# VH-VL binders against q8is19r433to663, part 34

Target 1, 231 residues: q8is19r433to663
Amino acid sequence: GSNIIAQQITIIDNEMLMAIPPSQFLHKSFSKESKSPQFHDMVSKFNEWARWTSSEILSKEKLVERVVTLSFFIDLAKSCVELGNYNAANAIVGGLNHSSISRLKLTWERLSTKVTQDYDRLLSLFDLSMNYKNYRDEIKSTKAKIIPYLGLFPKDLIAIEEGNDNFTNNNLINTEKFRLLYQTIKKIQSYQQPLFTFKTSEPIKQYLKNISNGLSEEKDFHSISHKLEPR
Short names: E, the ipSAE of ESMFold2; O, the ipSAE of OpenDDE; V2, 0.75 times the mean of E and O plus 0.25 times the DockQ between their complexes.

## First folded at step 16 (VH-VL; framework fv_cixutumumab)

Design k48 (at its last look DockQ between E and O 0.84; V2 from the best seeds 0.00; counts 0 for: pae E 2.8 > 2)
Fold by ESMFold2, look of step 16:
Structure k48 (fold): chain C 231 residues (1-231), chain A 118 residues (1-118), chain B 108 residues (1-108)
Amino acid sequence: as target 1 above (231 residues)
Amino acid sequence: EVQLVQSGAEVKKPGSSVKVSCKASGYTFSHYAISWVRQAPGQGLEWMGGINPIFGTAKYAQKFQGRVTITADKSTSTAYMELSSLRSEDTAVYYCARDYRYFYMDVWGKGTTVTVSS
Amino acid sequence: SSELTQDPAVSVALGQTVRITCQGDSLRSYYATWYQQKPGQAPILVIYGENNRPSGIPDRFSGSSSGNTASLTITGAQAEDEADYYCNSRDSRGNHVVFGGGTKLTVL
């Protein structure tokens, strides 16, 4: 079921999170793959989670199978949030919210009311309005282990770098800039903790690490979607 | 600093219901589940169910399905467990516990004694 | 069966090593957690994950697992270790929380 898959996704995401040296967030290193290879590994996997979600739904030619698959991925994202894996949950929601998926009216209308409500709450959680206010409020001041949405750290770090000079008007080191950078790096480090919850299933983990095999390319999603549900 | 404060002891007649509260403090309520565990006199620990406050999703042990209702109020950081159709064998201490995503319970309430007698 | 099985009682001489065992199919996929309970008190967490101790638990307590079996080991048993010990994990479907029946540890 979706809980077991969410657990293994969380193991994979946490291994990648743990592997990122904090230095890859310094000096905009995240802008170049050669300077931030572990950060980019996790970004790449985020994109694979999203593409996997869309591709699996689009691969189901029969409406009944497509509805089951859509329901599964909504439950999967919910399970990821309940495990504290906001990174994978946001990726899956992105795949569900892709225009080629959201247009599948016949599929979406066949969802149960409960699953539909769960999806609406997931959309609200990851809504980008007011600088991801809902998401930021959700994770604020937690001592619980989470895997955060990685995509916000480059945004925050760029804002600090571009909004602050290295030196003050009095030709002194701008300690406020370095304090802001340090606080962000410490926040990232606070998430780099072991799970201590569930064991690796090596067969499932290998399947999930290799999911890119056989997935439709995103450039083809639109045409596949229109074949499945023409206007 | 993390605390779970439970409502006081209850004496009930068979066929009635009981609702036990569990008020959490010292942590972010939505980031942990609350589990309910009971223990009859001289007996072991028995998981009744729990709730994950993020989605308000409750789950129940099969034995209690249909008799137990578990809810949470995020605004007051309080979980509730209501057990209906009480029998004498429901006499027990009822614990709430902060449950790390249903994997381990690191903070326990002191328990609420419920006595069911005719 | 999703049941976790524990021996109902175990004895150990003061200062000696004892092992309390928990067995169940779900332990292939989930770690056991271990709780200590003294009479009239709420349980306390003593081991979670493979072998992690919460703050305040002495390092004479350790955990291990292999296959469908988990063990709580107490080295150098002390009089205050006399208590009931419960293992806890998920059921075989991975959905519900289950407890073992408990093991009464007597320190001689």
Scores: ipSAE 0.526, ipTM 0.819, lowest interface PAE 2.8, mean pLDDT 90
Fold by OpenDDE, look of step 16:
Structure k48 (fold): chain C 231 residues (1-231), chain A 118 residues (1-118), chain B 108 residues (1-108)
Amino acid sequence: as target 1 above (231 residues)
Amino acid sequence: EVQLVQSGAEVKKPGSSVKVSCKASGYTFSHYAISWVRQAPGQGLEWMGGINPIFGTAKYAQKFQGRVTITADKSTSTAYMELSSLRSEDTAVYYCARDYRYFYMDVWGKGTTVTVSS
Amino acid sequence: SSELTQDPAVSVALGQTVRITCQGDSLRSYYATWYQQKPGQAPILVIYGENNRPSGIPDRFSGSSSGNTASLTITGAQAEDEADYYCNSRDSRGNHVVFGGGTKLTVL
């Protein structure tokens, strides 16, 4: 099943999350790779999960195998969410939503009702409307260990930084701005905790860490998709 | 305070069904799974299954597959375990527990005694 | 599915150290969870994630693991520690939750 894979993905993502110094979230450091290498590493891995998802599905020439693979990644995304790994889950959903994958109508139509429903729930959870409201509501005030969707941190921090002046009208330090920044970073830090659940499977972990080796490039996705299911 | 409140004791005849409820409070219901564990008199703990309320995904032990149904109502923060085709061997205390990702159960209900007798 | 095995009973003298061991293939992949149960009561979580103690659990309880085994150690056993102890983990495939058979600890 997808459980073991989801677990090892979560180990990898959590290690990467824990490796990001809080300083990389200050002063828009995340905007420059040279100033935030660990942050960018995790972003790269996020993109890699998405690319992996699309590439694997597109690698299946037979419709039946493609449907099985598509189902697997939907289950994988669900499993990630159930483990509290929203970052990987959203990455996988991104790969599933890639135009080269979404156009595969024959493949999608053959999914079981249950899997389709699971996918719809995933879409709802990671809906972009109202700035990821559903996702934000889901993780709001959680005390459980999670790996949050990393992509929202820069957006939220930039909104605080650019939406507030450093100084007040009386030429005093805007303590409210810095309080907001502090609270946001503290929240991030609260997620940077070790896992106390499953152990590392070194073979699987190493495979997943090097998952880009052998994947198709995104530039080829549409061409492959059209060959699989001409329209 | 985190609490799990279970329904009361049940006395059932063989072949019938029993449905036990577990109401959760003190935490966000969808952030944890609910596991069901039973214990026959003088015996050990036996995991029956669980449910993750976020998607309503239920997992079942192989022994109970097809005979147990676990559901959850997010609106009432209540989980249910229904066991059908009851046998005398099903006489036990049934526990619900808050389960962190199915790795550890940190809060337990007080248990529901189910007695199956002719 | 995989199983976890425990000795059915162990004894320890008051103030001494005792180790309860759990064995199973799944323990190679998952940390063991330990529960204490006294007669007529629900189980209580005492150790999780190898060696994490929930709030309220005395520090004389500790966890360790090696290979396909996990152990609960009570350093300086007290009379109130007399109880049944169960180990718990996922199965080898990570699909289900499994319990050991339990160990009855007697404090002499």
Scores: ipSAE 0.792, ipTM 0.901, lowest interface PAE 0.9, mean pLDDT 95
ESMFold2 (binder alone), look of step 16: mean pLDDT 92; pTM 0.947

Design k49 (at its last look DockQ between E and O 0.93; V2 from the best seeds 0.00; counts 0 for: pae E 2.5 > 2)
Fold by ESMFold2, look of step 16:
Structure k49 (fold): chain C 231 residues (1-231), chain A 118 residues (1-118), chain B 108 residues (1-108)
Amino acid sequence: as target 1 above (231 residues)
Amino acid sequence: EVQLVQSGAEVKKPGSSVKVSCKASGYTFSHYAISWVRQAPGQGLEWMGGINPIFGTANYAQKFQGRVTITADKSTSTAYMELSSLRSEDTAVYYCARDYRHFYMDVWGKGTTVTVSS
Amino acid sequence: SSELTQDPAVSVALGQTVRITCQGDSLRSYYATWYQQKPGQAPILVIYGENNRPSGIPDRFSGSSSGNTASLTITGAQAEDEADYYCNSRDSRGNHVVFGGGTKLTVL
C-alpha cells in the first residue's frame, strides 16, 4: 500500500539528505553541480518523484484505473507528510498539480470526497503564498525528525547573501550576515539525523531508486493528456 | 514539560458507551500521533488504535473496528477515544500515549479506569 | 501472523545480566520498541529503534536484533528493574501497532 511505499521513499530521501556536506550550501555552491553533487542528487530525485507521479497517472488509458492511480498518489503524498517527509510530499503534489494532470476533469470528478479533501489540504500546505507560509508554519519549532523541502534552502541562502553586504559602512565585517548564514546551515544540519522507525525493503527500494526507467518524458505529457481527455 | 492529562474514572453499564479524553501540552500537537492502549486487570497491553492529527487519520486495531472511534481536536490539543457496546471484558485501564508516527510511544498518560458492571 | 511472542517470565540474580526476547515476522521490517511497567503505573519507553535510550533510562538497558528476534538486555540488574517488559512493533502489513504478551522480570 501507499504507507509502505512512503516509508521506502523516506529511506531514500533521508540517505541523500544525510550525504550532503554543509560546504555544498556555502558561497552558492548549489548553483553548480560539480561543487554540489550530493545536493543535486537529491534535487534530481525530487524531480523524479514528481515526474513519476504525473507519468503513472497518464499511463492509465482506462478512466477507472486512472482514478485509482490518482487516489493512490494523493494517499502517498499524505503518507509522506505523516512520516515527516515534506520533500517527497511536495514533489508528488507538484506532479499532481502539473497542468497535464490538473486538466483531467473526468478523473478528478470521480475522486471520493475524502480523497479530494486530503488533496486540498496538501495543496494548502505547499502553497507558494507568502514565501511558503503554511509549510514554514507547519515545520516551525518541531522537535520531531523531518525531511524538509530541500529546494527552499537555496532560496533562503540567496536572499541572505544578496540582501546583506559583507562589510558594514565602517568597513568592518558584517557579522549579522554571517550569523544568518550559520543559523541556516545549522538548521539544515539539524535535519540530518538517522531514521529510527522502519527498515529497508531491498526489492522496493531498488525499484524506487530506478523509477525513471520507462517513464514518459515531460515533453509528451500534454499530448498524452489530451488523448486521454480531449476536452 | 510534555504532558498528557486524561479524563477521570468511569463506571458504565453493559451496552453503553464511554468517551475518554486526552489533553496534550508541551509540544506541537500535530507533529505526533496519539495512540490508545488498554490493559485489563492482570493482563497485558493491547493497542486499540490511534490518530495522526495532521489529516485526522484514525487507524484501528481489527478487534475494535466498528466499536471504537478516535478523534482529535487540534484547536484544544485533545484526543478522544469512544468505545461503544460495552461488555464486562472491556473493564480496563485505558491509556493515551504520544506516539512518534505509530513507531514508538515516548510519553504516556496516567490512564483512565473504566469499569463495566451490571 | 504478525503477533509478537515473549516468554512470560524471566529471572536474574542481582548484578547479573539478563536478556528478554521478542519474536515476530514483522521485526524483519520494523524495529522493536521496549516498555517497562511497574505495578500500578503507566508503561515507560526504555528502548526504541535498534538501541536508543530516552533521557533518564540507565545505560544498563540495551537493545539488539537478529532476523525476526529482538532482545532487551539489562546488564548489572538492580532491584528496581523488577517489572513487566513489553515489546512493541508494527504488524507485517505495516498498518497496526502490536504488543507482545509481556515478560515479568524477577530480580533475585
Scores: ipSAE 0.564, ipTM 0.826, lowest interface PAE 2.5, mean pLDDT 90
Fold by OpenDDE, look of step 16:
Structure k49 (fold): chain C 231 residues (1-231), chain A 118 residues (1-118), chain B 108 residues (1-108)
Amino acid sequence: as target 1 above (231 residues)
Amino acid sequence: EVQLVQSGAEVKKPGSSVKVSCKASGYTFSHYAISWVRQAPGQGLEWMGGINPIFGTANYAQKFQGRVTITADKSTSTAYMELSSLRSEDTAVYYCARDYRHFYMDVWGKGTTVTVSS
Amino acid sequence: SSELTQDPAVSVALGQTVRITCQGDSLRSYYATWYQQKPGQAPILVIYGENNRPSGIPDRFSGSSSGNTASLTITGAQAEDEADYYCNSRDSRGNHVVFGGGTKLTVL
């Protein structure tokens, strides 16, 4: 089921999150892979989750199987959210929203009402409007362990670094700028804690760590999609 | 302070239904699940089911499937457990508990005594 | 579905060490949670996630696991430790919560 998979995904994502040194968030280090290899590893895995989602759905030639697979990934995203893994959830949602998947009208039309509603809630949660306001509101002031959407860290840090000078007009250190940077990084560090809930399933974890093996490439997604459902 | 406040004791006839409420406070309601656990006199703890308020996803123990309904109202931070077709064997103390995503329950209500008698 | 088993009763002398063990297949996949319950009271979480203590739980309580078993250890039992202890976990499918039958601990 989706729960077991979501749990192991969460273990993987959490390990990657904990492996990112705070220094990789300083001085825009995250902008260069050579300066932030752990950060980029996690970004790469995010993209891999998305590609996995699209690839698996597109691999189902039969409509019924494709609907089941689509439902599975919607449920998987929901399960990830329920586990506090917003990073993986958003990655899966990204895969579901890929143009090669969204165009599969016959597949989407056969989803149950409940699954469709769950998907709509996911879309609402990860809505981009107002700079991910719904997502930010949801995780605001939480004391529960989460894996936040990694993609917002660079945006927020760049906004602080570029929006503020390092020195004031009197050639003093801009303490406010560095306070903001410090608070943001401290927040990130607060998410870097272990899980105390489920254990590693080594077979499943290894499968998911190497999930890119056997996946279709994104460049082929549209071609496959058109073959599955013409027009 | 985190706390769960449950509704008062209930006395019910066999075949009727009971609905117990659990109001949560002191934390973000949608970030934790609520589990319902009952305990018959002199017996052990028995999990009935739980709900994650963020999506309203409810899970039920097989024993109670079809007879129990668990809901959550985010606007009032209140969870509900409704048990139908009551039997004498349903006489027990019913607890709600804050469930960290159904892995451990770190805060418990004081319990609601439900007595089923003819 | 999966079940958790534990001894119905154990005894320990005051100041001595006692171990309460829980066994079940689901413990291979999930950490055990331990609850203490005294008569007329709601259960209290004492150990979660292998060996984590909530605030207010004495350090004489500890948790451990091995294979399909988990154990709660009280090192230097006190009179107030006399209670029922329940282990808890998810089932093998991870969809349901399961309790052990409980262990009554008597402090002599």
Scores: ipSAE 0.800, ipTM 0.902, lowest interface PAE 0.8, mean pLDDT 95
ESMFold2 (binder alone), look of step 16: mean pLDDT 92; pTM 0.948

Design k50 (at its last look DockQ between E and O 0.83; V2 from the best seeds 0.00; counts 0 for: pae E 2.4 > 2)
Fold by OpenDDE, look of step 16:
Structure k50 (fold): chain C 231 residues (1-231), chain A 118 residues (1-118), chain B 108 residues (1-108)
Amino acid sequence: as target 1 above (231 residues)
Amino acid sequence: EVQLVQSGAEVKKPGSSVKVSCKASGYTFSHYAISWVRQAPGQGLEWMGGINPIFGTANYAQKFQGRVTITADKSTSTAYMELSSLRSEDTAVYYCARDYRWFYMDVWGKGTTVTVSS
Amino acid sequence: SSELTQDPAVSVALGQTVRITCQGDSLKSYYATWYQQKPGQAPILVIYGENNRPSGIPDRFSGSSSGNTASLTITGAQAEDEADYYCNSRDSRGNHVVFGGGTKLTVL
């Protein structure tokens, strides 16, 4: 089921998160792959989760199977959120929201009411409005272990870096800027904790680590989608 | 301080239903699940089910499937467990517990005694 | 559904070490959680994950696992440790929570 998969996805994502040195968040190091290889590895995996989601759905030629697959990934995203893996959840949602998937009207129309509601909740959670306000509110002041959406870290850090001068008008060090940077990085570090819940399933983990091997390329998604459900 | 406050003791007749409440405080309600565990006199702990408030996803033990309903109200930070078609064997102390994603329960209510007798 | 099994009763002399073991297929995939329960009281979490202790739990409590087994060890048993101990985990499918039958620990 989706729970087992979500667990192993979470193990993978958490390992990647833990592998990112804090230094890769300093001085916009994340902007260059050469300076932040672990960060970029996790970004790549994020994209891979999204591509996996779209690719799997598009691989189902039969409508019934496609609906089942679509339902599975919605459930998977939900399961990820319930495990506190917002990163993977958002990646999956991204895959679901890909234009090649969203256009599959016949498939979406056959979803159960419950699954549709779950999807709507996922969309609400990861709504882009007000800079991911709903997501930010959900994770705000959490004391539970989570894997946050990685994509917001660079944005937040850049906002601090570019929104504040290094020096004040009196030519003093802007301690507030550096405090903000410090607090942000400390928050990230607070998420870099091991899991104490479920164990690794090596077969599943290895499958998921190498998930890209059988996936369609994004450039082909629309073509495949149109073949599945012509206009 | 994290607390779970349960509703009071219940005395029910066979065939009736009981609904127990569990009010959570001291933490963000949606960040944790709520599990329901019962214990018959002189017996062990038995997991009945639980709910994750984020999506309202309820999970039930097979033994109680169709007979138990677990709900959560985020606005009041309260979880509910309703057990129908009560039998004498359902006489037990019913606990709610804060459940960390179904892996461990770190905070427990004081329990609600439900007695089913004719 | 998966089951967890544990001995119904064990005894330990004061100051000695005792190990309570839990066995089940689900333990291959999930860490065991241990609870202490005294008469008339709600259970108390004592060990979670491999060997994590919540705040307030004495360091004489420790957890370990091997294969399909998990163990709670009390090193230097105290009189107040006399209680029922339950192991807990997810089932093998990862969808449900399951408890062991409980172990009554007597401190002699």
Scores: ipSAE 0.813, ipTM 0.906, lowest interface PAE 0.7, mean pLDDT 95
Fold by ESMFold2, look of step 16:
Structure k50 (fold): chain C 231 residues (1-231), chain A 118 residues (1-118), chain B 108 residues (1-108)
Amino acid sequence: as target 1 above (231 residues)
Amino acid sequence: EVQLVQSGAEVKKPGSSVKVSCKASGYTFSHYAISWVRQAPGQGLEWMGGINPIFGTANYAQKFQGRVTITADKSTSTAYMELSSLRSEDTAVYYCARDYRWFYMDVWGKGTTVTVSS
Amino acid sequence: SSELTQDPAVSVALGQTVRITCQGDSLKSYYATWYQQKPGQAPILVIYGENNRPSGIPDRFSGSSSGNTASLTITGAQAEDEADYYCNSRDSRGNHVVFGGGTKLTVL
């Protein structure tokens, strides 16, 4: 079921999060894989979660199966949010919101009201308006363990780096810039905590680690989508 | 400091309903579920259900499905449990507890005694 | 009937070691959680996950699991450990919270 899959996704994402040393966020190291391999592993997996979502829905030729699969991925994203895994939840929502998926009117129209409402809440949570205000409000000041959306940290770090000089107008060290950088790094480290909730299922974990094998490439999504629902 | 404050004791007649409140403070309300657990005199702990505030949907133990309604008000950080069609065997202490994602309950209210008698 | 089974009572001599067990199929996938309850009081969390103690719980309390059985172990039992102990986990489908029937620990 979707709860069990969300739990194993969260184990995988947390292992990758725990493995990222703080140096990979310094000096824009995240822009080069050779300087930030663990960061890029997690980014790559984020993209795999999204592509997996879209590809699985598109693989279902029968409308009934496609509706069930769409509903499953909405419930999976909901389960990830409920586990505090906002990174995977955002990736799955991104896959659901892909143009090749969102155009599938026959499929979307057959969702239950409850599942549709859950999807609307997920879209609202990850709305990028006002610098991800809804998402940031959701995670602000919590003591609960979460896995945050990883992609937001480079945006924050670039904004600090580009919006502040290293020296003030009188050539003193700009200590406020470095305080802001330090606070962001400490925030990342505060999320790097172990899980104490559920056990690894090795068969499911191995399947999820290798999901990109045999999936359709994004360049083919449009063609497949039009074959499934030509209008 | 994390606290759960429950409403006071109730004395009810058979066939009526009771609504118990649980006000949470000291943490981000949406990041934890609230569970309701009851304990009849001399008996063990019995999970009745709970609510995850993020999506506002309740999760009910099968035994109580149809008789219990659990809600949450995010603006006041308060959860409510309403039990209808009360019977004498519903006499119990009713606890609310902060539930970490349905895995463990780390903070408990002091309990609300509900007595059902004619 | 409960999906988690506990013995209703166990005894231990002061200073000795005791194990309280909890059995259920769901324990293959979910950790058992342990609560201590003294008369007239709300339960308190003593063990979660495999063997994690909340702040304030003495290190004489530990947890373990094997297959579909979880255990709470108290080494060097003290008089204050006399209480009811409940295990808690998910049901077999993983949807609902369930409690064991509880074990009354007597310290002799």
Scores: ipSAE 0.518, ipTM 0.789, lowest interface PAE 2.4, mean pLDDT 90
ESMFold2 (binder alone), look of step 16: mean pLDDT 92; pTM 0.942

